# VHH binders against q9p4d8, part 30

Target 1, 280 residues: q9p4d8
Amino acid sequence: MDFMKPETVLDLGNIRDALVRMEDTIIFNFIERSQFYASPSVYKVNQFPIPNFDGSFLDWLLSQHERIHSQVRRYDAPDEVPFFPNVLEKTFLPKINYPSVLASYADEINVNKEILKIYTSEIVPGIAAGSGEQEDNLGSCAMADIECLQSLSRRIHFGRFVAEAKFISEGDKIVDLIKKRDVEGIEALITNAEVEKRILDRLLEKGRAYGTDPTLKFTQHIQSKVKPEVIVKIYKDFVIPLTKKVEVDYLLRRLEDEEDDDATQKSGGYVDRFLSSGLY
Below, E stands for the ipSAE of ESMFold2; O stands for the ipSAE of OpenDDE; V2 stands for 0.75 times the mean of E and O plus 0.25 times the DockQ between their complexes.

## First folded at step 14 (VHH)

Design u2 (framework vhh_8ghr_2; at its last look DockQ between E and O 0.69; V2 from the best seeds 0.00; counts 0 for: pae E 3.6 > 2, grease 26 > 24.2)
Fold by ESMFold2, look of step 14:
Structure u2 (fold): chain B 280 residues (1-280), chain A 121 residues (1-121)
Amino acid sequence: as target 1 above (280 residues)
Amino acid sequence: EVQLVESGGGLVQPGGSLRLSCAASGFTISSYYSIGWVRRAPGKGEELVAYIYPSGGRTDYADSVKGRFTISADISKNTAYLQMNSLRVEDTAVYYCAKDWGFEEVYFDHWGQGTLVTVSS
């Protein structure tokens, strides 16, 4: 997909390709993190004497990475959502003016606090090589954590693009539910249990294949340390539900962004059927 | 209401050709609604034969039909087509067109009634 060409972003084939690639990235990152012990000291508030900082080692490291990345335009991209919005800095590179594909409030749809909590409390213990600490590897462990967190965030918040595509495709059905503030109705409309099952089945097969790949950076000999069913459970229990939460939260506000046709370029795909006075 | 109506099936000799049509109503064939052709041979399960993303122009085919079958769509007529060339006896089946709902994965939520294709000497 090309974020400079909005018509390519909401293309169903491009959405599916992107979701599959993000899935592959998450599996890789889980396998790489699984080479380390749980290392609870990485996540304990004030475990290490970091000057003028109140938080965990992971919090500090991730926030510094996000500050630097913001200066090189990472969080100007529509598919990147920060964990620490307050640390972002002005870019020193020329700004890229991405066309608006998502609703104006899309940056406010942010579940990264929930992702971070679930990651540290549920995901790390489930994929780690074992309990305990590896004092010599705390930095490398936290770097692997950052990759996991950022790939989870990208995948889950990609639900905003999926929700926008669903709205444009089936907007008349969703509009009534939004007006009623019917959260459960919206969730039911966007949920397909057979689709979710196919996603989980694909993950199971990928987890088997990637877990034995000899090209992984920390493992030079074939040795599977990650149970594929753990990866599947993480998706089922956390990734899929959080993605649906993102979709519902996005859709509940979607009518806020309806524009008059005379003020909007005549692109029929996003708001065309809702450009009328007072009849929603 | 979503409706899909297949036509163009019939009896054909091996090596022959047929063109199936799927007229859609109640939705517009577009990048937000994709169309597939699924076949069911006697005593066998379903096989996704061909699939199209109309606005992107991308197509997918089962290995059993690659090079012989071509899926296309005419958005102005809201119709999808399956051109079947070099037909073989094993292509004998009821052919259904179906609307794809599953955004994250292919999932057909509406089906036509099917059209029978018989390939026989």
Scores: ipSAE 0.328, ipTM 0.718, lowest interface PAE 3.6, mean pLDDT 84
Fold by OpenDDE, look of step 14:
Structure u2 (fold): chain B 280 residues (1-280), chain A 121 residues (1-121)
Amino acid sequence: as target 1 above (280 residues)
Amino acid sequence: EVQLVESGGGLVQPGGSLRLSCAASGFTISSYYSIGWVRRAPGKGEELVAYIYPSGGRTDYADSVKGRFTISADISKNTAYLQMNSLRVEDTAVYYCAKDWGFEEVYFDHWGQGTLVTVSS
């Protein structure tokens, strides 16, 4: 996806392509993580004497990664959401001015805390090579975790783009629901059981296919492969629901930007702005 | 209410051409709502024939119709079209226009009543 072309960002085809591509990334990362044991010590607060840091080894390493990544403009990208926004630093690269496609509050939509919790408590036990500690691979384990977390975060928060596209496309129907603060109605509008089923079926197939591909192995000592059924379960129980949460949270606030504009421009209906935005 | 109305079907000889139209109402054909043509032949299942993303002009075709059929859309008229050239007997089917709902997966949530295309010598 090219975020410098705002007219293409909310295109259904582009969104679809992006989401499908992210599935591949997530599956690959799970497979990579599956080489290592669960390693609970990586997730325990203050298990290791990390200087000037209160938290787990994973928290520390992830925060350091984000600090580095921020300096190379990772989080200037509209589709990236940090786990530790407080550690981000300024980039030394030339600034990229991405056109605004999402609502002004889009950066405030953040469910990374939930993602991290679910990942360590539910996802890791399902994809790990085994239970228990693997002392020799703590670093490698944590590195693999970071890749998983970042890819999950991107996928889930991509719900913002989906939500924006739905907002524009549904028009008065969704506006009415938002005005009524009808969360159930919004959720129903953005949910399709058949689509979800198809997503899960696709994931099952991908999991089967990718699990047998030796080219996906980055390390020589793969202990275990991720079961395709586990991947499906993770999406069903966590990824899809959290994505919906992001969509709903985004949509509930979507009229905030319009109220601010209407206070300044009384006259032109929502339809006129859509027509004027040249997105046709 | 979302409605799709197909027209343009009929009897044509092999090698002939036909243009189908799909008039949409209740929604706007755009980059957010793509359109597909699905056909159902007698005794056969549903086949996605063609799909269009109006904003980018991206189109997809079934292998069976590639090079012969062209899907297009006129946003100003809120109408989609299927130009069918070099028609074959095996193209005989009821052709449906359908609205896409899905993001991760192509899924049609609304269908027209269909128009019959018969290719017969």
Scores: ipSAE 0.638, ipTM 0.849, lowest interface PAE 0.9, mean pLDDT 90
ESMFold2 (binder alone), look of step 14: mean pLDDT 80; pTM 0.815

Design u3 (framework vhh_6qgx_2; at its last look DockQ between E and O 0.57; V2 from the best seeds 0.60)
Fold by ESMFold2, look of step 16:
Structure u3 (fold): chain B 280 residues (1-280), chain A 120 residues (1-120)
Amino acid sequence: as target 1 above (280 residues)
Amino acid sequence: QVQLVESGGGLVQAGGSLRLSCAASGFTFRSYAMAWFRRAPGKEREFVAYIYSSGGRTDYTDSVKGRFTISRDHAKNTVSLQMNSLRPEDTAVYYCAKDWGFEETYFDHWGQGTRVTVSA
């Protein structure tokens, strides 16, 4: 997809390709993180005497990365959502004028605090090489954590694009549910158990394939392997449910951007609606 | 109510051509990918051709590549399958299907089918 070409962003083929690529990135990042022990000191508040900072080593390192990345326009991109919005700084590079594909409030739909909590409490213990500390690798461990967190955030918040595509395609049915504030009705409409099963089946196959592929880039140490079932469980228990939460939260507010939602259904598909609505 | 109605089936000599059509109603046609499947007597249903919602991207099973062409017409809400160089093994009931899956492929509605018989 090309975020500079709105007509490509909500195309179902491009959405699926993007989800598959983000899935691959998450798997590779889990494999890279699996080389390290759980290392709970990385996540413990004030474990290290970091100057002028109260928080964990991971909190500090991630916030510094986001500050620097914001200066080179990372968080201007529609598919990037920061963990620490308060540290973002103005870019010194020429501005990129991305067309508006998502609703105006899309940046307010942010579950990164929950992602960080689940990552440190549930995901790290499930993928780490073992329990305990590895004090000579704290920096490398936290760098692998940042890659995991950022790829999880992108995948989960991509639910905003999926929700927009569902809104365009489902027409008046979703509008009625939004007006009634019917959260359970919206969740039921956007959910298909067979689709979720196919996603999990694909993850199982990928986990088996990547776990046996000797061409993947790893250290010279005996490789620790993430069991495919662990990857599937992380998606089932955390990634999919958080993505649905993002979709529901996005849809509940979708009428804030419309004068008349019947125009979306009557005027046709993705490109015509966005061109006509002035959302980009 | 979603409806998919196939037409254009019939009896044809090997080497001949047929054009199948699927009339779609009851949903936002341009938003969804569409497919053709077929079921030969005594066999399982198999994939034939797929067309993405935009119409610019298609996929085919190997046995029909170069012979079959899937297309769609957003103004008429139809999906078509042009079948050239027909062979006796193409004999089947052909089904039009709607793909609901945004995150992954899932065919949630099917037509009743149109029968194609290719005589040797």
Scores: ipSAE 0.529, ipTM 0.800, lowest interface PAE 1.9, mean pLDDT 86
Fold by OpenDDE, look of step 16:
Structure u3 (fold): chain B 280 residues (1-280), chain A 120 residues (1-120)
Amino acid sequence: as target 1 above (280 residues)
Amino acid sequence: QVQLVESGGGLVQAGGSLRLSCAASGFTFRSYAMAWFRRAPGKEREFVAYIYSSGGRTDYTDSVKGRFTISRDHAKNTVSLQMNSLRPEDTAVYYCAKDWGFEETYFDHWGQGTRVTVSA
C-alpha cells in the first residue's frame, strides 16, 4: 500500500492485496515463533529484574522496539499502531506528510491490549514448539513474539481502512445504522460469511505450503512447525473477530467528523470531500 | 437494488472487434471493482478481465491479454470491455460482475449477459 497516493488507499482491491500479503507475513512469523517453547516467563510481570520497569520481559522489549522504531517514522505510517504509545519518540528523519484518508480519530482506535493478551494466552500456546521454558532462548523468543504481535496488530487495525471503504461504499445504509448505534446491524452489514470462509480456506492452503520452507531466521534447529489448522483457528477465533471489532468501533464514530464539519460550517462531509476530490 | 445490464454483444468475424458495456446501478459504483466473465457453449464460466475500483489496475486471463481491454467510467457508472482481434474461441455469453471486494475477491452480483459470436 502506498499511503502517499490517497486515491489508491481505499481501493478495495488494494486493501485486499494488502490483507493477503499480511497473511503471509503473519504465517511466516508464526513459523519463526514456533521454533521456541511457550516460555511463560517471558510474559510474566516482573519475572526478571528489569531496571526502572514494571511489566513483563516482552512488554519491556516491545516498548523498547517501539521507541526505536518511532524515531525512524514507523508510527507515522497510517497503518501502524503502537502497543505502547507513551514511549514513542520524535523522529530525527524528515517528516513524511501523509494525506489524510482515515477519519480524524483513527489513531484512537487501538485494540493492541487485547491483541497482546490473546497472543500470550491463546496464540503462543497454539504455535509454540512445546510447553515450558527455554531459558537459553528467551531473547530470541521475545523477538519472534514482537514480530508476530506487530504483524497481527497491523492486520487487525487495517480494519480501519476496510471500515472507511465500507462507509463510503454503503452510504446511507450504514449511516442509518450508525445513527441508531446499531452495533449488531453494523456487524451484520460488514460481515460476509462466504468471504470469511474463503479467507480461512486460503490460510489453510498457505499454512500447508509455507510449513515446508526450511528457511528459518532464528535457529537452525526447527523444533516445531505451526499446524495449518492452528493458523486457521487463530484467524477464525481472534484475527477476524478483532478486525471486525476495529471496523465497528471505527464506524460507530465515523459521523463525528461530519458533525464537526457541520459545526464549523465547512462545506461538505468527509465523504463528499473525499469523493469530490477525485481521489477515490 | 443492484443492477448490471450488459450490452454490445453480437456477431462478428474473426479478427473483428466488439465493445461490450455494462451499466451499473443501485450501488456506489466507484467503490467497487468490476469484472467480466464469459461462458462458452458447453464450458464453465471463466474469468476474463478485472478492474480495480480506482481503475488504476487491471487483470486479464492469459488468452485475452493484448487483445481485450477493460475500462470503467465513474461518471456513467459503466464498465466496458474492448475486444479486439476476436477469435472463434472467444464465442461466449459475457457477464458483468460486481466484486464485493475487501478481504477477498467475491462477486455478489451478475448481469444477465450479452452474447458474443465470432465466426471463422
Scores: ipSAE 0.680, ipTM 0.867, lowest interface PAE 0.9, mean pLDDT 90
ESMFold2, look of step 14: ipSAE 0.492; ipTM 0.770
ESMFold2 (binder alone), look of step 14: mean pLDDT 89; pTM 0.912
OpenDDE, look of step 14: ipSAE 0.616; ipTM 0.845
ESMFold2 (binder alone), look of step 16: mean pLDDT 89; pTM 0.912

Design u4 (framework vhh_vobarilizumab_d1; at its last look DockQ between E and O 0.73; V2 from the best seeds 0.00; counts 0 for: pae E 3.4 > 2)
Fold by ESMFold2, look of step 14:
Structure u4 (fold): chain B 280 residues (1-280), chain A 119 residues (1-119)
Amino acid sequence: as target 1 above (280 residues)
Amino acid sequence: EVQLVESGGGLVQPGGSLRLSCAASGFTFRSYAMAWYRQAPGKGRELVAYIYSGGRTDYADSVKGRFTISRDNAKNTLYLQMNSLRPEDTAVYYCAKDWGFEETYFDHWGQGTLVTVSS
């Protein structure tokens, strides 16, 4: 897809291609992280004497990376969402004028705090080589964590693009559910169990293939500690549900951007309930 | 609600051509991917051709170069141009709507139109 060409961003083929590539990136990052122990000291607040900083080693390292990345426009891109928005700095590079594809509030749809919590409490223990510490690998471990977190964030927040495509295509039904603030109805509308099953089946096949890939054959003994079923469970229990949460949160606010008389006429002319509840 | 109505089937000789149409209603046609499937007697359905909302297409190897899928979003109509027809193309052809945004899932099917290729 090309973010300078809005019509390519909401194309179903391009959306699917992007989701498939993000799966490959996440699986690779999990395998890279799996070479390290759980290393809980990486995540403990004030475990290390970091100058002028109150937090974990991972928090510090990730925030520094995001500060630097923002200066080269990483978080100006529509598909990047920061974990630490307050550390972002002005870019040194000429500004890119991306056409608006998402709603004006898209940058406010941010579940990275929840991703970070789930990553450290649930994902790391599931993919680590073992429990315990590797004092001589703390930096390398945290760098692998950053790659995992950033790829998870991109995949989950891509739900904003999927939600926009669904809004454009599913018309009056979605508008009615938004006005009713029917969270369960919106989630049901955007959910298809067969689609989710196909995604999980593909992940299982990919996880098995990484174990038989000739380019990774030399590392086969390390890969035996990351079972394909663990990858599938992480997607089923966390990635897919968080993506749907992003979609629902995005859709619930979508009428805030409507200045079109057509949208208000489709709603029967009465006041938008979710807007009144959100401002009132 | 959602309706898909195929037409244009018939009897043709090998090497001939035929154009199928599928009239769609009850959904935002331009937003969804569409496909043609076919089913020979006693066999399962098989994918023939697929078209994304943006116009990108995919074809089964058996029909590539001979069949062309297209869509007219202004008329809510899906087409299949079938050239160089062969006896193995004989089947009931179905129009299908793909619901899936994240992955393929065909949620609605037409009633089918019969294509018979025989000398």
Scores: ipSAE 0.306, ipTM 0.712, lowest interface PAE 3.4, mean pLDDT 85
Fold by OpenDDE, look of step 14:
Order: C-alpha cells, then structure tokens, then sequence
Structure u4 (fold): chain B 280 residues (1-280), chain A 119 residues (1-119)
C-alpha cells in the first residue's frame, strides 16, 4: 500500500491485498517461531538482570527494537503502531509527510497491550515446538516473537483503515448507530459471517501449503510445523475479534471529526460532506 | 433497499458488440466494488469482470481484451462493454455488489440480462 497516495489507501482492492499479504507474513512468522520452545522465562518479569530495565526479556528486546525502528521512520507510517510508544526516538532521516487518511484520533486506537498478553499466554503455547525452556535459544526465540507481534499488531490495527472505509460506505446507517452508541449494532453491521468463514478457510489452506516449505526450516532441529488448525484458531479467537474491537473503537469516535465541521455546515449527510471534501 | 437492475442484453451476431448497464440504488455506489457475472446454459455462474471502488479492473481470461467494465458514479451505473462477442459468451449476465473489504463477497445481485451470440 502506498500511503503517499491517499486516494488509493481506502481502495477495496488495496485493503484486501494488504490484508491477504499480512496473512502470509503472520503465518511465516508463526512457522519461524515454531522452531523454538515456549520458553516462559522470556516473558517473565525481571527473570534476567537487565540493566536499567523493569520488565521481561521480551519487553526489553521489543522496546529496543522499536527504539531503533523509530529512528528510521517506521512509526511515521500510518499502519504501524508501537508497543512501547514511550521509547520512540526522532528519526535522523528526512521526514515523510504522509497525507492524513484516517480520523484525527487514529493514533490513539491501540490494542497492543492486549495483543502482547494474548500472544504470550495463548498464541505462543499453540505454536511453540514444545513446552518448557530452551536456554540456548532465548535470543532467537525473542527475536521471532518480535516479528510475530509486529505482524499481528499491523494486521489488527489495520482495522482502522477498514473502519474508515466502512464508515464512508455505510453512510447514514452507521452514523445513526454511532450516535446511539450502539456497539452491538455497529459490530453487527461490520460483521459478515460468510466473509469470516472464507478468511478462515483461506488461512487453513495457506497453513497447509506454507508448512511444507523447506525454505522455512532454518534450524537443524526437526521441529513440528505449526498446525494449520492452530493458525485458524488464533485468527478466529483473537485476530478477528481484536480487529473488530479496533474497528468499533475507531467508529465510535468517528463523528468527533464531523462535529467540528457540522458546526459550520448544517446541510447534508455526514458521509456526503466527507466525500465531497475531495479526500476520497 | 439495495437494487440492481441490468439492461442492454439481446441477440447479436458473432463479432458484434453489446453494452450492458446496471442501475444501482439503495447504497453508496461509489464506495463499493462491483462485478459482472455470467451464467451460460448448463454451466455455473462465473466472474467475468470486477471493478474496485477506486476504478481498478480485473477480468476473466476468457474475456480479457474484449470486455471492459466501467462505472459512472454520478449515475450510479455499472457498465460492461462487450466487443468481439463469441457464441461461448452466450449467457445471462448479472450485476453484483461486493459487500466488504476483507474478502470478496457479493451480497446483492440483479435479475440478470440475457446475451445471445448467434449467427
């Protein structure tokens, strides 16, 4: 997706393509992570004497990763959401001025804490090579975790773009629901059971196909591949629901930007005014 | 209520041309991807052409280079220009609305318009 072309960001094909690509990335990252044991020590707070840091080894490494990435403009990208926003540093690269596509509060929509919790408690046990510790590979394990977490974060928070597109497409119907603060109604409106089923079916197929790729075996240890069913379960139980949460949270606030404009223009639907602005 | 009404079908000779139209109502037309399907006698329904909300287009291999899908958002109308028609293009053609963004899913269909290509 090219964020420098705002007219294309909310395009159906581009959104779809991005989401599909993210599935591939996530699956590959899971496969990579599956080479290592669950290694609970990596996630235990203060398990290791990390200088000037209070937290787990994963927390530390992820934060350091984000610190480095911030300096190369990773989090200037509209689709990137950091786990540790407080450690981000200014970039030494020339600033990229991305046009605004999402609502003004989009950066405030953040479910990374939930992602991290679910990842360590539910996802890792499902995809790991085995239970227990693998002391020789703690670093490699944590690095693989970071890739998984970042890819999950990106996929889930991409719900913001989906939400914006849905807001534009649904018009008065969604506006009415938002005004009523009808969370259940909004969720129902943005949910399609057949679509979800298709996504899960696709994931199952991808999981089967990708799990047999010999190029993904980097370790000498014959580790079990991630079961395709586990991937499906992860999406069903966590990725899709969290994405919906992001969408709903985004939509519930979407009229905040419109109210500022309506104070000046009483005539026409919110969606029509938004679309007439030439932004989309 | 979402409505899709196809028109423009008819009898045409091989090598001829037709232009199908689909009048859309009941939704924000410009925000949704649209598609043309066709169903030949004794065959299943197949995707012919797809147009994204942003105007990007995709085609089945069987019609690529001959058919052009387009849209007029101001008129809420979807078009299918069919050139160099062949007997195998004979089918009922349907207009379809794509529902969502995460996966291609068509939630509304028109009644269809019959295209017959015959000498």
Amino acid sequence: as target 1 above (280 residues)
Amino acid sequence: EVQLVESGGGLVQPGGSLRLSCAASGFTFRSYAMAWYRQAPGKGRELVAYIYSGGRTDYADSVKGRFTISRDNAKNTLYLQMNSLRPEDTAVYYCAKDWGFEETYFDHWGQGTLVTVSS
Scores: ipSAE 0.335, ipTM 0.712, lowest interface PAE 1.7, mean pLDDT 89
ESMFold2 (binder alone), look of step 14: mean pLDDT 84; pTM 0.845

Design u5 (framework vhh_7z1x_3; at its last look DockQ between E and O 0.01; V2 from the best seeds 0.00; counts 0 for: pae O 12.3 > 2, placed apart)
Fold by OpenDDE, look of step 14:
Structure u5 (fold): chain B 280 residues (1-280), chain A 120 residues (1-120)
Amino acid sequence: as target 1 above (280 residues)
Amino acid sequence: QVQLVETGGGLVQPGGSLRLSCTASGFTFRSYAMNWVRQAPGKGLEWLSYIYSSGGRTDYADSVKGRFTISRDNAKNTLYLQMNSLQPDDTAVYFCAKDWGFEETYFDHWGQGTQVTVSS
């Protein structure tokens, strides 16, 4: 996805391609994480005496990563959402002015807390090499977790783009639902069962294919294969539902910007947003 | 350490041409998409062009489309920008920018930049 080309960002084909690419990344990251045991200690609050920090080892490491990444404009990108927005620092790089494609409040849509919770409690047990602790690999484990979390976050929050595209394409139907604050109606409107099935089928195939990848980042550790069925389950139970949540949350507020535009005739160059069929 | 070094800038007359080079080190160059961006005085950073890791795909901003050509030599760890039909509005510092990942979302490393001045 090229965010400097606003005319392409809301193209459903491009959105699909982006989502498909993210699947590959997520699966790869799961495979990387599968080299390590569950390591509950990484997720326990104050398990380690981390200087000037109250929280888990993962929380600390992730926050430090985001701090560093913020300085290189990661979170200026429209598709990136931080887990720890309060630790972000100003970039020393020249600012990139991305064209506005999403609604003004898009940055406020953040479900990362839920992602983190689900990841540590549900996803890690499903993909880890085993239960229990692996004391000599805590750092590597946490690093792999961060990659998983960031890729999941990106995928799930990409629902904002899907939502925007759907808003434009559905017109009055979705507007009426939003006005009524009909969450169930909105969810039903944005849900395509056939598309979801295709996603899950594709993931199963990808999981089978990628499970034999010998190019693991942490070659010194026990290599385990993530079961394709587990990947499918994770998407079905968590990724897809959370993506829908993001879409709904985004759409419920979408008319806030329309009310402001009616007040300010800002004729700004509205990128012709071409939206075809419902992508999830 | 990731390093990007831009060269080839200078003073040129309107209608002239320049070729910028960016030499990369400290990372696997062939694995990353690369970009050219520029910053004019008093203006924000403007994206100009990117090229995929394999070099098989390129894209351009409308402002430079048809005039600029991005290319790369992975064997030499070098990115190029051929600039033709230069205009005064092209006056800026030009930067080579490494993509964050294997995709084309945002940049994580920059060079020092090279000054391009188009003036009669």
Scores: ipSAE 0.008, ipTM 0.239, lowest interface PAE 12.3, mean pLDDT 86
Fold by ESMFold2, look of step 14:
Structure u5 (fold): chain B 280 residues (1-280), chain A 120 residues (1-120)
Amino acid sequence: as target 1 above (280 residues)
Amino acid sequence: QVQLVETGGGLVQPGGSLRLSCTASGFTFRSYAMNWVRQAPGKGLEWLSYIYSSGGRTDYADSVKGRFTISRDNAKNTLYLQMNSLQPDDTAVYFCAKDWGFEETYFDHWGQGTQVTVSS
């Protein structure tokens, strides 16, 4: 997809391809994080003497990464959502004028606080190598955490693009549900049990392939990876429900923009962030 | 109400060609990936091809690659399948299908189908 060309962003096939690629990134990030112990000190508030900061080592490291990334325009991209919006700074690079694809309030749809809590309390214990500490690897562990968190955030908040595409394609039906404030009706519209099952089945297959297929590694023999069933459980219990929450929250407010002009295509350059974020 | 209507089927000799059409109504056609699927006598469903909503990307099953061409005209709400070099094995009912799924293909609506018969 090209964020400078709105019609490519709202194409359901392009959305699906992007979501599938983000799924692969999440699986690889979980496998990378699984090489470390749970390392609870990484998440303990004020465990380390970080000057002028109140929080965990992970909180500090992630916030510093987001501060730096904001200066190079990461959070100007429509598909990037910060964990620490208050640390963002003005970029020193020329601004990119992305066409408006999402509703005006899209930046307010942010579940990263929930993602962070679920990640530290539920996901890390499920994927870590063991329950102990690896004090020699605190920085590397937290860097793997950041990759996990950022890929989870991108995948879950991409639900905003799914919701906008659905709104455009099913306008009269969704408009009626929004006017009635029918949250359950909106949730039913965006939920499909057979699609959910196919997603979980695909994750199970990918988890088995990445964990046991030697052709996935170029220079080392096979390393043990996260159990495929754990990946499936994380998606079923957290990723899918949070994505639905993002979609519902987005749709419920969509009529607030009803007086706005229709979105229009704007020609322009390619979105560097999207190309760069396809690898890890 | 979503409706998909296939036309263009018929009897053709081996090596011949047919062009199938699928007219769509009751939904925003340009927003959905569309597919062709067939069912031969005594066999299950076989996916043949899809096309992105924009028309910019297509893919084909190995059994039809190089012989069949999928296309769409979003202004006319119409999906097409050009079938060349038809063989008796291509005898089937051909369906167009609306693709709903965001993370996995899911056909939520199907046409009634059009019969294609290839025989000497």
Scores: ipSAE 0.027, ipTM 0.518, lowest interface PAE 7.3, mean pLDDT 83
ESMFold2 (binder alone), look of step 14: mean pLDDT 82; pTM 0.836

